# VH-VL binders against Adventurous-gliding motility protein Z (aglZ): the designs that were tried, part 20

Target 1, 119 residues: Adventurous-gliding motility protein Z (aglZ), of Myxococcus xanthus (q1d823r4to122)
Amino acid sequence: RVLIVESEHDFALSMATVLKGAGYQTALAETAADAQRELEKRRPDLVVLRAELKDQSGFVLCGNIKKGKWGQNLKVLLLSSESGVDGLAQHRQTPQAADGYLAIPFEMGELAALSHGIV
Below, E stands for the ipSAE of ESMFold2; O stands for the ipSAE of OpenDDE; V2 stands for 0.75 times the mean of E and O plus 0.25 times the DockQ between their complexes.

## First folded at step 12 (VH-VL; framework fv_trastuzumab)

Design th4 (at its last look DockQ between E and O 0.80; V2 from the best seeds 0.00; counts 0 for: pae E 3.5 > 2)
Fold by ESMFold2, look of step 12:
Structure th4 (fold): chain C 119 residues (1-119), chain A 122 residues (1-122), chain B 107 residues (1-107)
Amino acid sequence: as target 1 above (119 residues)
Amino acid sequence: EVQLVESGGGLVQPGGSLRLSCAASGFTFSRYYIHWVRQAPGKGLEWVARIYPSREYTRYADSVKGRFTISADTSKNTAYLQMNSLRAEDTAVYYCARVGYRNFYPGYFDYWGQGTLVTVSS
Amino acid sequence: DIQMTQSPSSLSASVGDRVTITCRASQDIYDYLNWYQQKPGKAPKLLIYAASSLQSGVPSRFSGSRSGTDFTLTISSLQPEDFATYYCQQSYSTPYTFGQGTKVEIK
């Protein structure tokens, strides 16, 4: 099961389509607040998380997930276009690092492969 | 005007090395994937490698992995393909190309250079 | 790796003809399929991206469509400048792969 946290609706749907074709069940959230509600309702196997959210940085939400706010060992794949190479690389060096990182734009096959390798 | 200009092709012997250059202009070089695609004489197109210059994210075709290295110098708006341990089957016109980006969808080559010929022969 | 099977390998046609070229992917690639035109001695030029989206500056006589893993490039009324070789290319995953090409020649 994958929770996709992305504010751009068409992009979120494109990712959901590819992940469903790869055998995952998907749920969508457009904001960090919506993501928190989904996490409280049902724990996913993977969170595909956009750093650039409407209400809160995805880096902050990743940190909360990795601290165990919604349980231990919750996997996160972090996406960003705004942080560039330095932002993603720097976040990977923190104790709350995501399990994987993708810079936008990326090939959708890469999303599917990384998600499979993480879970 | 977007331009890509390849250089550095020529005749080399098997086992030799060459360095290709792709000089870019007319766009923000650091924001686009740069690819190398080759075409053997009378044959179709084969993808070789890619780089995102500001992140140095690289990928290679299996046929060249371990022998070719793609790199970029963002201060010169130039990508490079270092080709080592060349084989006869590496003989081709080598194009560099820019990847377009729409609807968060990469992987289409909207601009190409004119190519540089590499001939590997004894 | 994803194989792209393109057909026909060549065809002869007259100005004004409707031309259809097909590609089949060896697995689902959704709409991550692009079409290119290449003239002798020149680099390829993008025509269609995302299976059906027309690149800016490309004439409206070119169109693309998808049915499952089958993709079609159509030229509704062939013009003299359209005699060239056409390639499909998948961009779903690396390694990117191309069809073997379709040469469109004067009949």
Scores: ipSAE 0.373, ipTM 0.796, lowest interface PAE 3.5, mean pLDDT 88
Fold by OpenDDE, look of step 12:
Structure th4 (fold): chain C 119 residues (1-119), chain A 122 residues (1-122), chain B 107 residues (1-107)
Amino acid sequence: as target 1 above (119 residues)
Amino acid sequence: EVQLVESGGGLVQPGGSLRLSCAASGFTFSRYYIHWVRQAPGKGLEWVARIYPSREYTRYADSVKGRFTISADTSKNTAYLQMNSLRAEDTAVYYCARVGYRNFYPGYFDYWGQGTLVTVSS
Amino acid sequence: DIQMTQSPSSLSASVGDRVTITCRASQDIYDYLNWYQQKPGKAPKLLIYAASSLQSGVPSRFSGSRSGTDFTLTISSLQPEDFATYYCQQSYSTPYTFGQGTKVEIK
């Protein structure tokens, strides 16, 4: 099961379609607050997490997830449209790094392949 | 107005090298993928390589990997294709094209240059 | 790599005819399929993106549809300026791949 955290509704639906086609069940959250509520209801296997959220940085949320009750067992794929190569590389060196990173825009086939490699 | 202009094409011998340029204007160069697509005389279209200029994320077709290098200079709004170890089968019109995207992912070539001809022959 | 099988390779038609071109992907690419028109000595021109979305400035006689991995470009009433070669192209994953092309000739 995959939780998609993305404020752009159409983008979230597109990703959900591709991930469902790859055999995953999906849930959607539009904000960091929504994501936290969903995580309390049912633990996913993977969180596809946009860095640019309206209410909180996805980088910060990723850190909170990794430090939370699920620890390193909950996989996170972080998406970002504003970070360059250096920015993402820097985050990868932190203790609460994501399990994968994608720079927006990306090919949907890359999302499917990377998700499959992480889960 | 969005515009792409290729240059650098010409005649070269097998094993030779050539560098193509793609000068872009009318849009924020650093926020779009730039691709090279080629077309052999009388043949179809073949994807060659792409780059995201601000991040230097690159991809190559297997047919050119290890021989061609795509790059970009954001200060000049120009993309390049360095072609080494050229072969006869590399003979083609080379187009650079911008990729627009729907829902934040690459989708389509919405603007193309006029193309530049590369001929590899003895 | 994803293969795009385009058909027919060529067809003859008259002005006013309904023209249909098909493209089949070797795997599911969802709606990440585009159609282009190319005239001799010119660069390709985008017609349809995302399988069925009409590019701005393109006449409404052009349309695209999808059924699974099968894609169709339709020209409802062929005009004199529509005689050209058409290509499909997938953008689901790299390497991007094109169909072989369909040349629409005057009958």
Scores: ipSAE 0.888, ipTM 0.944, lowest interface PAE 0.5, mean pLDDT 94
ESMFold2 (binder alone), look of step 12: mean pLDDT 91; pTM 0.938

Design th5 (from tg1 with heavy chain Y109W Y112P; at its last look DockQ between E and O 0.69; V2 from the best seeds 0.00; counts 0 for: pae E 6.8 > 2)
Fold by OpenDDE, look of step 12:
Structure th5 (fold): chain C 119 residues (1-119), chain A 123 residues (1-123), chain B 107 residues (1-107)
Amino acid sequence: as target 1 above (119 residues)
Amino acid sequence: EVQLVESGGGLVQPGGSLRLSCAASGFTFSRYYIHWVRQAPGKGLEWVARIYPSREYTRYADSVKGRFTISADTSKNTAYLQMNSLRAEDTAVYYCARVGYPRNFYPGWFDPWGQGTLVTVSS
Amino acid sequence: DIQMTQSPSSLSASVGDRVTITCRASQDIYDYLNWYQQKPGKAPKLLIYAASSLQSGVPSRFSGSRSGTDFTLTISSLQPEDFATYYCQQSYSTPYTFGQGTKVEIK
């Protein structure tokens, strides 16, 4: 199961389509708060997490996930359109780094491939 | 008007080098991928390389990997294709094309294309 | 890599004919498929994007459709200016790949 945390609804749906085609079950969350609620309901195998969320930084949420009850066992693919190469590279070096990073815009094939590599 | 203009093509000997330029205008250069696509005489289209200028994300076709280098100068709104160790099979019209992702997730497509510049590799 | 198998390689048709060109992807590429028209000595021109979306300024006689990994470009009534070579292209993943092309010639 994959939890997609993305405020852009159509983008989330497009990602869900690709991930479902790859054999994953998907759930959607529009905000960090939604994501947290979803995580309490059921544990996903992968969180596809947008860094740019309206209520909380996805970077911060990623950190909270990695420090939380699931720890490093919950995989996170972090998506960002604003951080640039340097920002993502820096986050990779943190103790609560995501398991994968993808810069927006990206090809959907990249999402599928990276997700498979992480899960 | 959105426009791409290729230049730098010409005749070169096998093993030689050539640098193509793609001058972009009419759009925000930093928000698009710039691709090179080539077409050998009388043949089909072959993707060559891409770059996201603001981040310098690059990808190459296997046929040119290690020999070609795509780059961009955002201050000049220009993308480049440095071609080294040229081979006869590299002879083609080289097009640069813009690929955008509306709202960052729509399928990419080539639009517009430049007029192309001819590269001829021959002894 | 994703292969795009385009057919036919060429066809002869008359003005007013219905023309169909097909491309098959070697794997699921969803709607990440574009169609281009190219005339001799000219750069390709985008006709259809996202499998079935008509590019602005392109005549409505052009249409695209998808069925699984099969894609079809249709010209409902061929016009004199439509004699050209057509290419499909997948944008699902790099390397981007094109079909072999279909030359539409005058019968």
Scores: ipSAE 0.864, ipTM 0.934, lowest interface PAE 0.5, mean pLDDT 94
Fold by ESMFold2, look of step 12:
Structure th5 (fold): chain C 119 residues (1-119), chain A 123 residues (1-123), chain B 107 residues (1-107)
Amino acid sequence: as target 1 above (119 residues)
Amino acid sequence: EVQLVESGGGLVQPGGSLRLSCAASGFTFSRYYIHWVRQAPGKGLEWVARIYPSREYTRYADSVKGRFTISADTSKNTAYLQMNSLRAEDTAVYYCARVGYPRNFYPGWFDPWGQGTLVTVSS
Amino acid sequence: DIQMTQSPSSLSASVGDRVTITCRASQDIYDYLNWYQQKPGKAPKLLIYAASSLQSGVPSRFSGSRSGTDFTLTISSLQPEDFATYYCQQSYSTPYTFGQGTKVEIK
């Protein structure tokens, strides 16, 4: 199971399509609040998480996930745009680091391969 | 008008070096991947390398890895391909191309292409 | 690396003919396949992206389709300006790879 947290609806659908074709079941959330509701219902194997969400920074949500709010060893692949690339580098050095990082734009093969390696 | 203009091609002996330039205009250079694609005379297209200019995220085809270096100067809106240890099989027209990111999903198509610059490696 | 097998390598056709060109990917690439047209002495020109999406300004006689790892470019009624070489290209992962090309010639 993969939970995709991304406010850009068409981009989220594109990622879901690639991951479904790679054999994952997917769920979508457009906000951090929606993501938390999905996490409370049932934990996924992987969260693909956009740093630039409408309501809360994805770095904050990643931190809560890695602190174990919804269980230990929940995997996170953190995405950010060009403007957030320095934030990705800095976040990687913290105790709440994600399990993988991708800078937007990326090739969809990179998403599939990194997701498989994390899970 | 969105344009890419290659320059720097020419005749070089095997083992020699050339640096190609790809001058960009009409779009925000730092927001797009720039690729090099080559075409040997009478042959098909071969992808060579790519760069994301502002962060130097690079990839190379195996055939050129270790010999070619892609780089960019965002202050000049120009990408470069440094070609070292040239071989006869590197003879080709070299195109640079932009990869556009459409609003709706991740880009992977080449639009536009430059006009190409010919590199000939012969003794 | 993903191999793209394009066929035929060349074909002869008359104005008004329906022309079909195929590419097969060596693995699943989903819809990340593009088609280009190239005329002698010119750079390639994008026709179709994402397997079936027609690029702006390209005539509607061009269309693309996918069945699994098989992709098809169709020209419904060939025009004089369509005599060119056509290439498919996968954009799923680097290295991006092209088919070997299909030359469409006047019969």
Scores: ipSAE 0.065, ipTM 0.704, lowest interface PAE 6.8, mean pLDDT 86
ESMFold2 (binder alone), look of step 12: mean pLDDT 91; pTM 0.936

Design th6 (from tg1 with light chain T94K; at its last look DockQ between E and O 0.59; V2 from the best seeds 0.00; counts 0 for: pae E 6.6 > 2)
Fold by ESMFold2, look of step 12:
Structure th6 (fold): chain C 119 residues (1-119), chain A 123 residues (1-123), chain B 107 residues (1-107)
Amino acid sequence: as target 1 above (119 residues)
Amino acid sequence: EVQLVESGGGLVQPGGSLRLSCAASGFTFSRYYIHWVRQAPGKGLEWVARIYPSREYTRYADSVKGRFTISADTSKNTAYLQMNSLRAEDTAVYYCARVGYPRNFYPGYFDYWGQGTLVTVSS
Amino acid sequence: DIQMTQSPSSLSASVGDRVTITCRASQDIYDYLNWYQQKPGKAPKLLIYAASSLQSGVPSRFSGSRSGTDFTLTISSLQPEDFATYYCQQSYSKPYTFGQGTKVEIK
């Protein structure tokens, strides 16, 4: 199961399509608030999380996940646009580091492979 | 207005080295992936390497890993391909190309190519 | 690696003909398939991206389509400037791979 947290709906659907083709079940959230609601309903195996969300930074949500708010060992793949790539490098060096990182733009085969390796 | 211009090709002996340059203009160089793609005489296209210049995120084809190094100088808007331990099978026209950024950032395609520079590896 | 199989390897056609070139991927690559045109001594030029989207400045006689892992480039009415070699290329995963090319020649 993969929870995809991304505010750009068409991009979220494209990622969901590829992950479903790779054998995952997917759920979507467009905001950090929606993601939190989904996490409280059911724990996913992986959260694919956009750093640049409209209502809250995805880095903050990643930190809450890694502190264990919705259980220990919840895997996170963190995505950021080209304007946020330095933020990815800095975040990797914190105690709340994600399990994987992808800079946008990326090949969808990278998404599928990295998700498989994390899970 | 987007332009990519390769240079640095030539004739070299097996085991030798060459450095290729890709001079870019007409776009924000540091914000695009730059790729090298080669074409052996009479053959098809083969992807070689890519870099994201602002972070120097690099990837290589297995056939060149350990022998070729891609790099970039954002102050000169130029990418480089350092080719060491050259082999006869490295003989090709080498193109640099930019990956296009579609509206959703996810399909990668080479929207602009340079004219290519010929590398010949022969004894 | 994802194998891209183009057919035919070459064809002869007359100005005004409808030309169809096919490309098959060795696995599902969704819509991550691009088409390029290459004339002798020149770099490839992008025609179609995302299987069916026409690149800006490319004539509307070019079109692309997908059925599963089979992809088609169509030239509806061949023009003299269209005699060239055509390549498909997948951008789903690394290494990016190209079809072997289809040479379109004057009949």
Scores: ipSAE 0.073, ipTM 0.704, lowest interface PAE 6.6, mean pLDDT 86
Fold by OpenDDE, look of step 12:
Structure th6 (fold): chain C 119 residues (1-119), chain A 123 residues (1-123), chain B 107 residues (1-107)
Amino acid sequence: as target 1 above (119 residues)
Amino acid sequence: EVQLVESGGGLVQPGGSLRLSCAASGFTFSRYYIHWVRQAPGKGLEWVARIYPSREYTRYADSVKGRFTISADTSKNTAYLQMNSLRAEDTAVYYCARVGYPRNFYPGYFDYWGQGTLVTVSS
Amino acid sequence: DIQMTQSPSSLSASVGDRVTITCRASQDIYDYLNWYQQKPGKAPKLLIYAASSLQSGVPSRFSGSRSGTDFTLTISSLQPEDFATYYCQQSYSKPYTFGQGTKVEIK
């Protein structure tokens, strides 16, 4: 099960299509608040998390997830366009680093491959 | 009008080096991937490398990795392909091409191409 | 790497003919498939993107379709300016592999 946290609805759907094709069940959240509600309702195996969210930084949310009750057992793949390679590289060096990182724009095949490698 | 103009091609000996340029105009350079695609004489198309100028993340085909370097100067709206350790099999017309990405979709299509510049590697 | 098997390598046709070119991907690439036209001494030109979307300015006689991993470019009525080489290209993953090309020649 994969939770996709992405405010761009059509982008989220495109990712969901690829992940479903790879055999995953998917759920969508548009905000960090939505993501948190979804996480409380059903624990996913992977969170595909956009860094640029409307209500909270995805980097911060990732940190909260990793420090939370699931700890390192909940896998996170962070996506970012605004921070770019530098922002992702910086976050990678933190104790609450994600399990994978993708810079937007990316090939959907890479999303599928990384997701498969993480889960 | 979107335009891409390659330059820098020519004749070079095996082991030599050459730098190609791709001058872009008519669009916001920083918002698009710039790719190099080559075509050997009488053959098909082969992807070579890409760069997203504003973030400077690059990728290369295995056939050129370690020998070619793609770069960009956003102040000049120009992408470059530094080719070192050239081989006979690198002989080709080299095209630069633009790839645009709508915010919520990755189409990955080359919607605009330059006219190409010929690189000939021969003794 | 994803292989794009394009067929036929060449075909002869007359003006007004219906022409069909096929590409098969070695794995599921969804609709991340584009078609290009190339004339001698010229750069490729985008015709179709996302398997079936017609690029702006391209005549409506060009169309693209998908069935699983099989993709088809169709020219409903071949015109004199359509004699060229056509390539498919996948954008699902790196490297962005092309089909071998199909040369459409005058019969």
Scores: ipSAE 0.795, ipTM 0.919, lowest interface PAE 0.5, mean pLDDT 93
ESMFold2 (binder alone), look of step 12: mean pLDDT 90; pTM 0.914

## First folded at step 13 (VH-VL; framework fv_trastuzumab)

Design ti1 (from th2 with heavy chain R55G E56G; at its last fold request DockQ between E and O 0.65; V2 from the best seeds 0.00; counts 0 for: pae E 3.9 > 2)
Fold by ESMFold2, look of step 13:
Structure ti1 (fold): chain C 119 residues (1-119), chain A 123 residues (1-123), chain B 107 residues (1-107)
Amino acid sequence: as target 1 above (119 residues)
Amino acid sequence: EVQLVESGGGLVQPGGSLRLSCAASGFTFSRYYIHWVRQAPGKGLEWVARIYPSGGYTRYADSVKGRFTISADTSKNTAYLQMNSLRAEDTAVYYCARVGYPRNFYPGYFDYWGQGTLVTVSS
Amino acid sequence: DIQMTQSPSSLSASVGDRVTITCRASQDIYDYLNWYQQKPGKAPKLLIYYASSLQSGVPSRFSGSRSGTDFTLTISSLQPEDFATYYCQQSYSTPYTFGQGTKVEIK
């Protein structure tokens, strides 16, 4: 099961389509608040999380997930358009690092492969 | 007007080196993937390498990995392909191309191409 | 790597004919398939992106479609300027790969 947290609707749907075709169930959240409600209802196997959300930084939500707010071992794939490859690599060195990273724009085959490797 | 202009092609012996340039104009160079695609005489198209000029995000075809290096200089709006240890099978017209972004999130297609520069590797 | 099998390798047609070119991907690539036209001595020119979207400035006689891993480029009424080689290309994952091309010749 994958929770996709992305405020751009068409991009979220494109990711959901690829992941569903790869055999995952998907759920969508457009905001960090919506994502938190979904996490409280059902725990996913993977959160695909946009850093640039409408209401809260995805880096902050990633930190809360990795601190164990919704349980241990919840996997996060963090996406960013503003951090660049080097900025995401730097975030990976922090104690609140995600399990994987993709700089936007990326090929959808990278999303599918990395999601599979994380889960 | 978006424009890409390749230069640096020529005749070289096997084992030699060449550096190709792709001068870009008419768009924000640092915000687009730049690719090299080649076409051997009478043959189809083969992807070679790509770079995102901001941040240096590179990928290479297996056929050139370790021999070719793609780079970019954002101050000059120019991408480069350093080709070392050239082989006869590297003979081709080399195009640089910009990738378009369907819906701004993922690469999708080569929307602008240069006119190409011929590299001939022969004794 | 994703192989793109393009057919036919060549065809002969008359002005006004309906022309169909097919491309098959070796795995699911969703809609991440593009079509290019190339004339002798020239760089390729984008015609169709994202399987079925027509590039700006391309005549409406060109269209693209997808059925699973099978993709089709259609020219509804062939014009003299359409005699060229056509390539499909997947952009789902690197390495990007092209079909071998279809040469459309005057009958």
Scores: ipSAE 0.432, ipTM 0.819, lowest interface PAE 3.2, mean pLDDT 89
Fold by OpenDDE, fold request of step 14:
Structure ti1 (fold): chain C 119 residues (1-119), chain A 123 residues (1-123), chain B 107 residues (1-107)
Amino acid sequence: as target 1 above (119 residues)
Amino acid sequence: EVQLVESGGGLVQPGGSLRLSCAASGFTFSRYYIHWVRQAPGKGLEWVARIYPSGGYTRYADSVKGRFTISADTSKNTAYLQMNSLRAEDTAVYYCARVGYPRNFYPGYFDYWGQGTLVTVSS
Amino acid sequence: DIQMTQSPSSLSASVGDRVTITCRASQDIYDYLNWYQQKPGKAPKLLIYYASSLQSGVPSRFSGSRSGTDFTLTISSLQPEDFATYYCQQSYSTPYTFGQGTKVEIK
């Protein structure tokens, strides 16, 4: 099961379509707060997490997830439209790094492939 | 008016190098993927590489990986294709093309193309 | 890599004919499929994007459809200016791949 945290509704739906096609069940969250509520309801295998959220940085949320009760057992794929190559590379070096990163815009096939590589 | 103009093509020997340029105008360069697509004489279209100028994200076809480098200078609204270790099979018209994405944040389609620049690799 | 199998490689038709070109993807690419027209000595021109969306400025006689991994470009009534080579192209994943092309020739 994949939790997609993305404020752009149509984008989230597009991602959900691809992930469902890849065999995953999906849930959607529009904000970090919504994501946290969803996480408390049911633990996903993977969180596809937009870095640029309206209410909180996805990077921060990723860190909170990795520091939380699930630790490294909850996989995170970070999506970012504003971080450059260097920005993502730097985050990869942190203790709370995500399990994967995708720069926006990306090919949907890459989302599917990377998700499969993570979970 | 959106425009892409390739330059830098020419005749080179096998093992040689060449750098192509793609000058863009009429749109916000940093917000679009720029791709290189080539076409050997009398053949079909082959995708070569792409870059997102604002982030520097690149992808390459396996046929050119390790030999070609795509880059972009946002201050000049120009994308480049550095071609090293050129081979005869690299002979082609090289097009740069813009990828539009009207749907949120995933790549769409090549809506604008340059006129192409011919690269001939021959001894 | 995703293979795009385009057919036919060439066809002969007359003005006014209905022309159909097909492209099959080796895997599900959803609607991430575009169609281009290319005339000799010119760069390709976008006709259809996302399988069925008509590019602005393209005549309505051009249309695209999808059925699973099968895609179809249709020219409802071929015009003299439509004699050209057509290509399908997937943008679902890198490397982007094109069909082999279909040359539409005058009968």
Scores: ipSAE 0.882, ipTM 0.943, lowest interface PAE 0.4, mean pLDDT 95
ESMFold2 (binder alone), look of step 13: mean pLDDT 92; pTM 0.940
OpenDDE, look of step 13: ipSAE 0.567; ipTM 0.883
ESMFold2, fold request of step 14: ipSAE 0.236, 0.289, 0.340; ipTM 0.748, 0.760, 0.780
ESMFold2 (binder alone), fold request of step 14: mean pLDDT 91, 91, 91; pTM 0.935, 0.925, 0.936
OpenDDE, fold request of step 14: ipSAE 0.878, 0.874; ipTM 0.941, 0.940

